# VH-VL binders against Hydrogenase maturation factor HypA (hypA), part 13

Target 1, 132 residues: Hydrogenase maturation factor HypA (hypA), of Synechococcus sp. (q2jir9)
Amino acid sequence: MHETDMTRALIQTLRDWWQSQPGQPQIARVHLVVGQFTCVEPASLTFAYAAQTQGTFLQGSQLVIRETPLIAYCHPCGQEYKPEIGRRYACPNCGSPMEEIRSGRELKIDYIEIDYIECSTNFTPPAQPEVA
Key: E = the ipSAE of ESMFold2; O = the ipSAE of OpenDDE; V2 = 0.75 times the mean of E and O plus 0.25 times the DockQ between their complexes.

## First folded at step 4 (VH-VL)

Design v08 (framework fv_benmelstobart)
Fold by ESMFold2-Fast, scan of step 4:
Structure v08 (fold): chain C 132 residues (1-132), chain A 119 residues (1-119), chain B 107 residues (1-107)
Amino acid sequence: as target 1 above (132 residues)
Amino acid sequence: QITLKESGPTLVKPTQTLTLTCTVSGFSLSTYGVHWIRQPPGKALEWLGVIYWNDDKDYNAAFMSRLTITKDNSKNQVVLTMNNMDPVDTATYYCAHRYDFWSGYFDYWGQGTLVTVSS
Amino acid sequence: DIQMTQSPSSLSASVGDRVTITCKASQSISNYVAWYQQKPGKAPKLLIYYASNLETGVPDRFSGSGYGTDFTFTISSLQPEDIATYFCQQYYSTPYTFGQGTKLEIK
C-alpha cells in the first residue's frame, strides 16, 4: 500500500532527526499536516504508523494529523471557493474550471513533541520532500 | 501504470539551448513532482533538478544559472530548458518519478533520450 | 556536495557466485542510500532504498546494508540476467549524487 510506504519513509526520516538530537529525546507526538486534495488517507497513515513503530524508538508515540480543506480561487469571480472533491471542481458561481489552489495540497511534518519535558521542536527534514 | 517518456532534439550545436519534454502517465503532475537526471556516455548519473507538484523547483547548483524546469499539468508534460550547451553536456537525459514523499530515490524512469552536442 | 565512491569499478564473477559492491560517502549520510541496476541502453532500475529495503518485485538474492559512510550491496547467487552496471545514490541532501558505477561481467 501507498500509505504503508510513506509511513516507512516518515519513520526513517524521524530516526535520522532523532539520532541528530542531543540526548536522544523521547518522542511523544509527531504532528503532520495532510491536505484533503493530496489523496492521502489520514486514517491509513495513522494505522500504518501504529503498526510500524512497534519495537522501535517510536513505540508508544502518537501520530497527530491536521487536515487542511481544499480551497480554490476563481479569478473571474475574484473569490475563494470550496470544491466538492470527487464531484465538482468548477466555481459554483460562474462555472470556471479550478485553476488556482490556495490550500489542500499540504503534506508536511509540522512539529515534534518531546516527552518528559513538556516542549516541542520544529522539524527540519534531511532533504526537501516531494509532496502530494 | 506509471510511465515517463522524454522527447526533443537529439543533436544540439554548441551555444544553443536544449529543450526536452517529459510526458507522464499514471500519475498527476498536480500530485507528484518530476526529476531530471543525465548520464554522459560511460559515466555516472548526474541529478539536474526537480519540479514539485506545487510548482516549487530545486536545481543542482552546478547547472542553476542555465537550467529551467517548467510544467503544464493539463498536458501531462514537464519541460527542461538548458542554455549554452557545450560538448561536455552530451548525455542521455532522463526524467524520473520519486518513490516517496519524504526522501529522494527514483522508482520509475523514462527510457532516456541521447542528446549529442557537436558542431 | 557529497561524493559517492564505489568499489570496485568493475568485476568478473561466475553464475552462482556471491558478489559484493561497496559505496563510500564523503560524509555521514545515515541510511539515505539507494542502489540501481542499469543494463546497456536502458534506464536505471531501483533495487534497494534506505540502504537495506528491497524494492517490490526485486528478487531476494539482492540485499543492501550499511550506515553512516560505508554501504554494501550484495547478490547472494549471481544469475546471468544480473550482468549490468550498478550505481549507489545518496539522498541525504541535494544535490543528489551517484557513485561512478560498478560494471559486473560474467567470466
Scores: ipSAE 0.007, ipTM 0.529, lowest interface PAE 9.5, mean pLDDT 84

Design v09 (framework fv_benmelstobart)
Fold by ESMFold2-Fast, scan of step 4:
Formats: structure tokens, sequence, C-alpha cells
Structure v09 (fold): chain C 132 residues (1-132), chain A 122 residues (1-122), chain B 107 residues (1-107)
């Protein structure tokens, strides 16, 4: 399963980034863009991520996936179109084969959401319970 | 350690087909891609194409009509086939490991084979 | 296709000198630039990626900078083993394209 090895590579990328950050922040969510025209199944990727991050600096973080549709561009027609994945990739207007992909092949970190330090609250209550 | 090594004929006659094999170790072809790049003597590097882990391919449009890249994951081999060789195709041919950059969704080359000089001459 | 133009095409410098090579892209490529070192008879070696990130094992005298269309590669203190041809490469769009190279020689 290639998702397992891709997840390992993603985690290494995150580790290199995390080690370079001041204070090495607690990562809450990793937002990933995954195109529909990849070999990557989002559910498999999130499962592999959860399994591989246990006991690491990413423990407890979530992988959040945003999918992008497959959009191709037809040069003869001068316009974008949506191929039917697994069925038809050619331009529906002129039949030209799909040669330029505008979106749908992405696999990249969109942004990283970190946990922020909550404000500390200090107070001394005036009331005291009666002593027995 | 990641290594790549090109092999194949060093001399090809005009109009013949070139077949080069890239044998890899230290990584799996099911999880990583391999690029082919060439360099004519004393000239700049020229990207030919790539085969991805999922068996998808991209080719430089300049070569697309005569270039084919295939692979056999079980043999750890990637094969470049180029038809209708011409003396201007004389170059050192390299295969290189695809390094995926998750920040950009793009890729570059981190490890290269040693290269093999292919001379096209009658 | 994105053209990558390097300057200078050749450069001669003394050991200890600061050496700078520039690379210009024909369109905005963000920071998707790599720099390679190629010694005679050898394959290129990756030095810099994402315009400014140093590859593991590469000496810290090498550095890169830039964003958009203008990129710079610097050797802060030239060593004899640094004589080589240096190439920039864009990886924003296919086809991947390289600069024409800068041949660096020691005086």
Amino acid sequence: as target 1 above (132 residues)
Amino acid sequence: QITLKESGPTLVKPTQTLTLTCTVSGFSLSTSGVHWIRQPPGKALEWLGVIYWDDDKDYNAAFMSRLTITKDNSKNQVVLTMNNMDPVDTATYYCAHLKYDFWSGRYYFDYWGQGTLVTVSS
Amino acid sequence: DIQMTQSPSSLSASVGDRVTITCKASQDISNYVAWYQQKPGKAPKLLIYDASNLETGVPDRFSGSGYGTDFTFTISSLQPEDIATYFCQQYDNLPLTFGQGTKLEIK
C-alpha cells in the first residue's frame, strides 16, 4: 500500500518543519489538499496517519483532507472541462485526449493548525468555608 | 542508501531505437518516481520525462511522440525507450530519484545515477 | 515553457572569495527552484531546494535566496573542491527546465 509510505514521507516533512520551529509547537491539525485524480484514497491516508503518529510529536493531531476535483483543459476548444474519472477523459466537445490537467493531481500541505497557549487566570477568592 | 544505475548500449545508429534501463535500490518504485534527464556534451541538462509510483507518466512535449517510459516494480527497473535516434540525441542519459515536496506539491531530484553516454553516429 | 537564464555563464575566483550566481525565470515560480553542482564527468548533486533550503550533508558555505523570478546562489568562502558547473532548475511547472549553467574556475 503506497499510502503507508506516502504518509511516512509526509510525517518526515512535518518533523523537519517542526524541529525548525521556535518552541516546537503542539500541532492540532494538518490540512492536506488531495486531488481526485491521485492514487491516494483519503480514508486510507487518514488511517495510516493516525496509526503512524501514535507515540510521536504528532500524537493526537488530526489529518484534515480537502479534495479538489479533476479539471482538464482542452487546447482546441480553449476551455476547461471535468473528465469522468474511470469512464471518459477526452474533451466532451471535440474528443481530444486529456493532455493538460489544471487541478485534481494535488497532494500537498495546505496549512498547519497549531494549539495556542491558553491565557493563565490567577485569582484569590475572598470567601473561606467555616472551620469545624 | 538510495542508488540508481543506468545501463544499455553506448553506441546507436541513426533511426535506431534506444533502450536504457535504470536499476534502483534503497527505495520502492511503488512509492517513488523516477525521472530521465539527458545532457549533450558541453550543454545544459534537458528533462525527458518521469514515471510516478502509480505508473502514470509525464513527458517533455519535445520528445513525447518518440519517448516511452515503463517500469517493473518487482525487478526494481525503469526503462526508457526512444525511437528514431539522431546524431543530435548524443548525450549522457541520467535517471534520478523523484523527491516529492509536500509543501509545494511539486518535485525535484535528490539522487542521480552516474549517467551513461550514448553516442548516435553512423 | 519556463525559461531559466543564469548569469554569468562563467566565473573565475580565488579561494576564500564570495561567489554569487543568479538565475532568472521567465515567469513567477514562487520558490520552486533547486540548485545543482556538477563536477566534470559526474552526475549533478543537489545542493539547494525550495530556493533556500540546504540539502543534508551540504556545507553551510552554500546558500540560496529569492522568490518569484529572481534567484541567487552564493558560496560565502570559495574552496578548491567547489570548482564545478552550477545549474538552477525550476519545478513549478512541466516540463522541468534548467539554466544553461555557470562554470566556476579557481584563479
Scores: ipSAE 0.343, ipTM 0.690, lowest interface PAE 1.9, mean pLDDT 87

Design v10 (from b10 with heavy chain K97R E98G G99Y Y100D Y101F F102W G103S S104G; framework fv_benmelstobart)
Fold by ESMFold2-Fast, scan of step 4:
Structure v10 (fold): chain C 132 residues (1-132), chain A 119 residues (1-119), chain B 107 residues (1-107)
Amino acid sequence: as target 1 above (132 residues)
Amino acid sequence: QITLKESGPTLVKPTQTLTLTCTVSGFSLSSYGVHWIRQPPGKALEWLGVIWSGGSTDYNAAFMSRLTITKDNSKNQVVLTMNNMDPVDTATYYCARGYDFWSGTMDYWGQGTLVTVSS
Amino acid sequence: DIQMTQSPSSLSASVGDRVTITCKASQDIRNYVAWYQQKPGKAPKLLIYDASNLQTGVPDRFSGSGYGTDFTFTISSLQPEDIATYFCQQHYSYPLTFGQGTKLEIK
């Protein structure tokens, strides 16, 4: 299972962040942004997360996934368009190849919710994941 | 710009230990995994292992007993150590960045360094 | 380990031709296949990931398809700069494994 390997890496990143935090707070929810162009299956990732966090500092926490659509930008046409994933990526108006992706390739931790304190935090950990 | 560069000895004698260093620029080792791959002359690519953003490692079982990957985030360096080298280990060795912190797809590669193992 | 079998091992084609390379996995790997281009003396370059997704900056004459065990990589209209060896790779399970490569030459 590829999502199993992804989940292990995610948990490692969360552990490194958690160990760096004062008081090592209890994590309630981990919010993840997953773009449609990554082909990551949210349900499989969520199941792997639930299984791999048993007996760990993340036991009882939830993985919350927000999906983003694939949106590309065509410079010759000066506008965004939505490619047909698996079929055609070129601009429908001028045929230019897909060069700039505006959204849909995200694969990153958005923010973390902590049980003892209800606050939104800027997640800027040592191991901030990113899809370039 | 994103770059990776391998460095180390180009000639190794049988039974010796190989040490290669991958120096990265344009991204942080605390945010991406770095993989090591090798390619014997005229043959397929062979995955050796990875060190993840948090420092955990995974190795190809075929090499696990003699392979170690370490890193120093502050120096932007990843080090591969492989002991008991044999002529069949002659290959170009690459380091490569994972597409994201958990992916096995590699988006940026070093130029590669040819390591010849002979007496 | 998952074995990736590529065919053909080499092919010659003319500029403008449609070129197809296939890759077969020894077990179901869903859509977790990447395709790389490697020019002589150079490192591999990522072209396709997750079976059908074009890497940014890659011309759309390159495409990938497939799911499960059978995968196809296509160049719709071959250009001189496309002379290279092409490799498939599964990223479904560790250890990561590659196909044997297909050497593409122009007639």
Scores: ipSAE 0.006, ipTM 0.544, lowest interface PAE 10.4, mean pLDDT 84

Design v14 (from t06 with heavy chain Y32F, light chain R30K R90Y; framework fv_telazorlimab)
Fold by ESMFold2-Fast, scan of step 4:
Structure v14 (fold): chain C 132 residues (1-132), chain A 120 residues (1-120), chain B 106 residues (1-106)
Amino acid sequence: as target 1 above (132 residues)
Amino acid sequence: QVTLKESGPALVKPTQTLTLTCSFSGFSLSTFGVGVGWIRQPPGKALEWIAHIYWDDDKYYNTALKTRLTISKDTSKNQVVLTMTNMDPVDTATYYCAHSYRFGEYFDYWGQGTLVTVSS
Amino acid sequence: EIVLTQSPATLSLSPGERATLSCRASSSVKYMHWYQQKPGQAPRPWIYDTSNRATGIPARFSGSGSGTDYTLTISSLEPEDFAVYYCQQYSSYPYTFGQGTKVEIK
């Protein structure tokens, strides 16, 4: 998927959440967790967010991204290892293929900072993601 | 609202291939972050995740079952199809399809389930 | 794969009593999700990301935990709460479920 389409969907998700909140607070920052094995490029997403939020309820808010590394687990060796994305996914000690992923596939709204006496609130997904 | 419904044969003979279809409404599998998974439950036993397909056509399979599984989607028909080869009596279970949303990272809407019995 | 072990397998309690359900992971997980299932029905999302109640879930349900130890608590059992509860980890692939805890009337 394109970063533009991704950002549009993210903004729609935030709008649905925002409409469910009492008082519809002013959003200051949106904290997003992005794993390295999602093929999402943080700088591109941040740039698209700044462009697409102009003229919306999110105007002036910032997207803050925390990356998580790709961490796999090797059962024969009994330990975690860090694959080289795009180069080598197998265990460096025994060559077993990557079968278990412990980290790096996250794509999650962590929490939202609201401009209401400088408070923060946890993101709670909408009751229904879509009705169409 | 979001709805999912499984369909497929109620009876399968050992060694045959099972094909299950998940038909859904209320969401699109082209929407960023959206995925559909398959989960099965043998009578009186625990839930077991089988396979998952995401909006970007990325596919994931239960490691123990991987060689027997194929998952695909038809976005225009709002369908996800699961194929499992070489069926065995131990594969007798109720098969569910379920919606997941990456931002929520859990199975939030489930089909009613379809019982598949494997016997000769 | 990460194995989730739920205990006890069966909890026999009376309405009004407190129920505490445990889910232990074979390796540290970031979050735990919980589902409720009644006979003949599909599982229902109940608690997600360790402590968040799904829409419509009563306040008497709470989730907590970190690392390898997670708990689902029902502060005062109501008749409709007798069911099987499953934990599930979703932050690590492949996704796995526990074997379930059956909460039954004494």
Scores: ipSAE 0.014, ipTM 0.628, lowest interface PAE 7.5, mean pLDDT 85

## First folded at step 6 (VH-VL; framework fv_telazorlimab)

Design w1 (from u32 with heavy chain Y32W R108S; at its last look DockQ between E and O 0.55; V2 from the best seeds 0.66)
Fold by OpenDDE, look of step 6:
Structure w1 (fold): chain C 132 residues (1-132), chain A 124 residues (1-124), chain B 106 residues (1-106)
Amino acid sequence: as target 1 above (132 residues)
Amino acid sequence: QVTLKESGPALVKPTQTLTLTCSFSGFSLSTWGVGVGWIRQPPGKALEWIAHIYWDDDKYYNTALKTRLTISKDTSKNQVVLTMTNMDPVDTATYYCAHLKYDFWSGSYYFDYWGQGTLVTVSS
Amino acid sequence: EIVLTQSPATLSLSPGERATLSCRASSSVRYMHWYQQKPGQAPRPWIYDTSDLATGIPARFSGSGSGTDYTLTISSLEPEDFAVYYCQQRSSYPYTFGQGTKVEIK
């Protein structure tokens, strides 16, 4: 359900970008980062993408999803840990509740692969600073 | 074309409740990844985020103001309502509503369209 | 909350000069947004996600930075660029704005 709506939004984002590109290149692959703590099901998203891109500028393109694990930081222990999604959201060492998430909530385009002439190139949007 | 317009009283007495309405067009709060937020600006001062609401009715409030705030949406009317209780002269400001857009490039939201704002003066 | 400190408070320059505006966060943020505001007007999105120009923003504007230090640069000031610029973070709640830098004509 929500993957369908999300896919629609993603396609719109890609459309906006595509329209702004000189020559409107053929998109071969869209690389997406999806955190394990987003409740987004990669298989459902991939299916929705395939269905919704038919008859569009993205027809024939592939959605490639890279998942990121849920990683939390325990302030009392001063270390990161991997919470058990759906089971326990607390530090395994001290039992402190999960308060800070370092990874696992991502939902973003990593980069796009385009077909240009006889060469496929990887296009990365302008570099945005990441917090280390 | 996305447009937002704030409406409400220009004058509120201390301790009274302020009710502001954001009427918008060009988008729907039923659309995934869409939100509406409120930001205020006291005369000659900086901007302060107040609250925002998303399409899925998820709500966020400024912690400093949370106890005084309620935000709600009427998707059918394309409106978002903000209520703020126990108004004080320090709450005198121009209040803006703004459109929140999800950016897949960054994986987060940002305010991409703003209303013109409405001045609310709190005075006895 | 994350406190954003902008510097300088006021920047007095002449048209054609380069302007450099700084925004420092009290803790690390992923992205910085910038808004331009002129007297009597609402803030306008100017730069989002650190370096992306909002629609219609001239290429003489640029944004950069990471961690706690971010910068908005105007390569060559035009008369219409004189305004107040605010930085804003959305990495943590509450969202917060800097106190603003006023770019004024010398």
Scores: ipSAE 0.824, ipTM 0.883, lowest interface PAE 0.5, mean pLDDT 93
Fold by ESMFold2, look of step 6:
Structure w1 (fold): chain C 132 residues (1-132), chain A 124 residues (1-124), chain B 106 residues (1-106)
Amino acid sequence: as target 1 above (132 residues)
Amino acid sequence: QVTLKESGPALVKPTQTLTLTCSFSGFSLSTWGVGVGWIRQPPGKALEWIAHIYWDDDKYYNTALKTRLTISKDTSKNQVVLTMTNMDPVDTATYYCAHLKYDFWSGSYYFDYWGQGTLVTVSS
Amino acid sequence: EIVLTQSPATLSLSPGERATLSCRASSSVRYMHWYQQKPGQAPRPWIYDTSDLATGIPARFSGSGSGTDYTLTISSLEPEDFAVYYCQQRSSYPYTFGQGTKVEIK
């Protein structure tokens, strides 16, 4: 998976949203949730974002990434555990292989932070991502 | 801008193999987060998802049909091919191909553009 | 496999009336998606992510719900709204559709 190609797709999603907004607001920050078990490297994504947003409607905006930890559930033990990425994925109590992932596979926009640098009687709050 | 079109035989005899081609334009299967899927609809009945293929060549098949299905892509020709073996009269349906796109808002994939469909009748 | 059950199978209503279409999932899903289909045509995306209208869909349509229970509502039926509506889940493979609710003129 190339973070450059993913970033291009993310920017297109942001462009579509931005074009639908009244006044086409200036975007300050894009908040993204990225799970540790997605094979997406946050630093690489941030670098690609900075490079690809130059000279666009996203000029000067910052990509802010919140990472979610890998959390698995062990059915034989009936409990959650945190696998050691790169070392041990099995349950530390019974040795059962990792089967159910409760957290760490997220890849989505959390919310958009816009600049409200002008107070206007036409104020419309920015849309927030669906909370699921 | 985005278009998809199904092509293949209108009539297939029982036990024969069906080959359908989805030809598309307005997107590339080399683009991150993009896929093409197949959905069928028997006359007067509900839609049934069959299979789809992603830009990175990952493939997913409906478990009920999996042993009979093969999906492949030719990125340079903008085509996706579905093969279904051992056709039976119950497989009579309109077959659609559709564009899949990753939705960063929900964190899941979205079928947004569909072909017009092609009716495949399975009878002797 | 997650089974989607739509009710009613048929809604017979007049223009101007309110339509409420139900979709129940056999287990919890995160989002419900809706399609409209008219005879001889491919399904069209209508509502995605439970409540978000697809491009060009009129504001008289709305979607809501969570868990296993989801609804599509048409506040005041227009002549072009008479069609079959399908719900779809994409929370787990295989992706599944409901059997449809036909909204027909009374």
Scores: ipSAE 0.569, ipTM 0.745, lowest interface PAE 1.1, mean pLDDT 87
ESMFold2 (binder alone), look of step 6: mean pLDDT 91; pTM 0.917

Design w2 (from u32 with heavy chain R108E; at its last look DockQ between E and O 0.48; V2 from the best seeds 0.62)
Fold by OpenDDE, look of step 7:
Structure w2 (fold): chain C 132 residues (1-132), chain A 124 residues (1-124), chain B 106 residues (1-106)
Amino acid sequence: as target 1 above (132 residues)
Amino acid sequence: QVTLKESGPALVKPTQTLTLTCSFSGFSLSTYGVGVGWIRQPPGKALEWIAHIYWDDDKYYNTALKTRLTISKDTSKNQVVLTMTNMDPVDTATYYCAHLKYDFWSGEYYFDYWGQGTLVTVSS
Amino acid sequence: EIVLTQSPATLSLSPGERATLSCRASSSVRYMHWYQQKPGQAPRPWIYDTSDLATGIPARFSGSGSGTDYTLTISSLEPEDFAVYYCQQRSSYPYTFGQGTKVEIK
């Protein structure tokens, strides 16, 4: 249910952007960054995207998801560490509670790929006159 | 058009509880990525974030004020309520509610619409 | 919490001059946001996500920066630009504001 609503909001964002672009280009791929600490399931999001983009300006486009790991910073140790989601969030070295997250909460558009209609300028080169 | 309006008492006595209501239109707190936040500003001073609530009922509080704060929403009424206990003259400020929107480009929420604010004076 | 320090506290300039406002964060932030406030009015969103202008904001305004150092620039001051500008971070809780820079007419 969460991915469905999120997808709807994402599509609206993409629509706003698309409408503002000169020529309203065909979107080939939407690259999304999703942190592992967001509780967003990439497969569910991809499914929702495919379903909701039918009959829209995004029909045929692909959602490409890049996941980012949960990374926290331990101030006492002065170093980053990777908490174990659902298991242990405290610093593995000193046991300090997780206070600062540096990665893993991302949910954003990284970039969009547009299909460039190759203007097939069929420049048929003018037939070189056969020198008789 | 998005609009927000703060309502509540203009005068509160010390140690009493302040209850502020934000009434809004033009959006719904059932929409993904939508929230409402409270910000205050003492006269002639800087802005201070107080709290905010999201569509999924997730709540965040200023740590310094957390023990005194409760934020809630009534989606059906398009209202958000903030309560602050044990008011002190130092809490005298203009209180604003603001609309929060998620930006997929940045991955951050931002306050894109503000109410006009309501002055709350704490005095005996 | 992340402390935002704005400088200068007051900037006295004439119309047509360039204004440069600084906001420094005690820790790195992802984006900086800016608000304009005039006396007796609510703050207005001005620049969001470091460099994006809010709806209706003139092109003479710009934002830049990264990490801990951010800047709001007014290329040529107009009379209506004289106000207090606040920076804000939303990268970590609690959300925090700078103390503000007052842009006043010389």
Scores: ipSAE 0.807, ipTM 0.877, lowest interface PAE 0.5, mean pLDDT 93
Fold by ESMFold2, look of step 6:
Structure w2 (fold): chain C 132 residues (1-132), chain A 124 residues (1-124), chain B 106 residues (1-106)
Amino acid sequence: as target 1 above (132 residues)
Amino acid sequence: QVTLKESGPALVKPTQTLTLTCSFSGFSLSTYGVGVGWIRQPPGKALEWIAHIYWDDDKYYNTALKTRLTISKDTSKNQVVLTMTNMDPVDTATYYCAHLKYDFWSGEYYFDYWGQGTLVTVSS
Amino acid sequence: EIVLTQSPATLSLSPGERATLSCRASSSVRYMHWYQQKPGQAPRPWIYDTSDLATGIPARFSGSGSGTDYTLTISSLEPEDFAVYYCQQRSSYPYTFGQGTKVEIK
């Protein structure tokens, strides 16, 4: 449900970008950065993406996810630490509660890969543009 | 069209609790990537962010004010409520609420629509 | 907390002149955002994500910078551009604004 609503919002962002492109290119891959502390399961997001892109301008495209670790910063100690997800979030040195997250909450498009498909293997590809 | 409007008392006595309501239309706080924030501006002075709340009920407060602040939302009424305790004359300001929207390209939230603001005077 | 220092405090110029507004952060930020405010009005989003113009903002406005140093530039001032401009960071809590640069007619 969470991944369903997120995927719908992501696809709308991609549609707005795609509509603005002169050639409205064939999209091969969408590269996404997803932090471990987002409550987003990459496999579930990939599944929702595949289901929601059927019959759309994104049909056949792949969602590629790079996951980032949860890293927090302890202000009293002046250092980063890695919380134990699901068990302990407070600083292991001083016990201060987790307040500043330095990594692990990312959820953004990294970049888009565009693909151009040949019509036939017997096809001679178009020549390069007239001017180099 | 997205609109926001602040409501609450124009005059508050020192030590009293201020309650402000942001009523909005044209969006829902159940929508992924949406939030509402509060910003204040003392007369003739700079803007100061004070708090915001997101669609998933995550809440953030200015650390200088955090012990005095509570923010909550009612998604069915399209409202966000800010409560600030122990008001002081230095808290006299115009209080704005503003719409927050997530941008998947930058991975950041941005304020795009603001209310007209409501002046709250704290007078002893 | 990240302190944003805007300079100059006041920029007195004539229409047609180029204006350069500076915003310096006390530590590195990912993006700088800018607002325009006229007397008696709410702030208006002007530039987001350092260099992206908000909807309807004229092309004579531009933003640039990275790290701790950011600028808003008006290539040729128009009468409607005289206002106060605020920078804002949202890279670290608490979110903070600069104290503003007032652009006024000399």
Scores: ipSAE 0.527, ipTM 0.717, lowest interface PAE 1.1, mean pLDDT 87
ESMFold2 (binder alone), look of step 6: mean pLDDT 92; pTM 0.922
OpenDDE, look of step 6: ipSAE 0.796; ipTM 0.876
ESMFold2, look of step 7: ipSAE 0.523; ipTM 0.750
ESMFold2 (binder alone), look of step 7: mean pLDDT 92; pTM 0.921

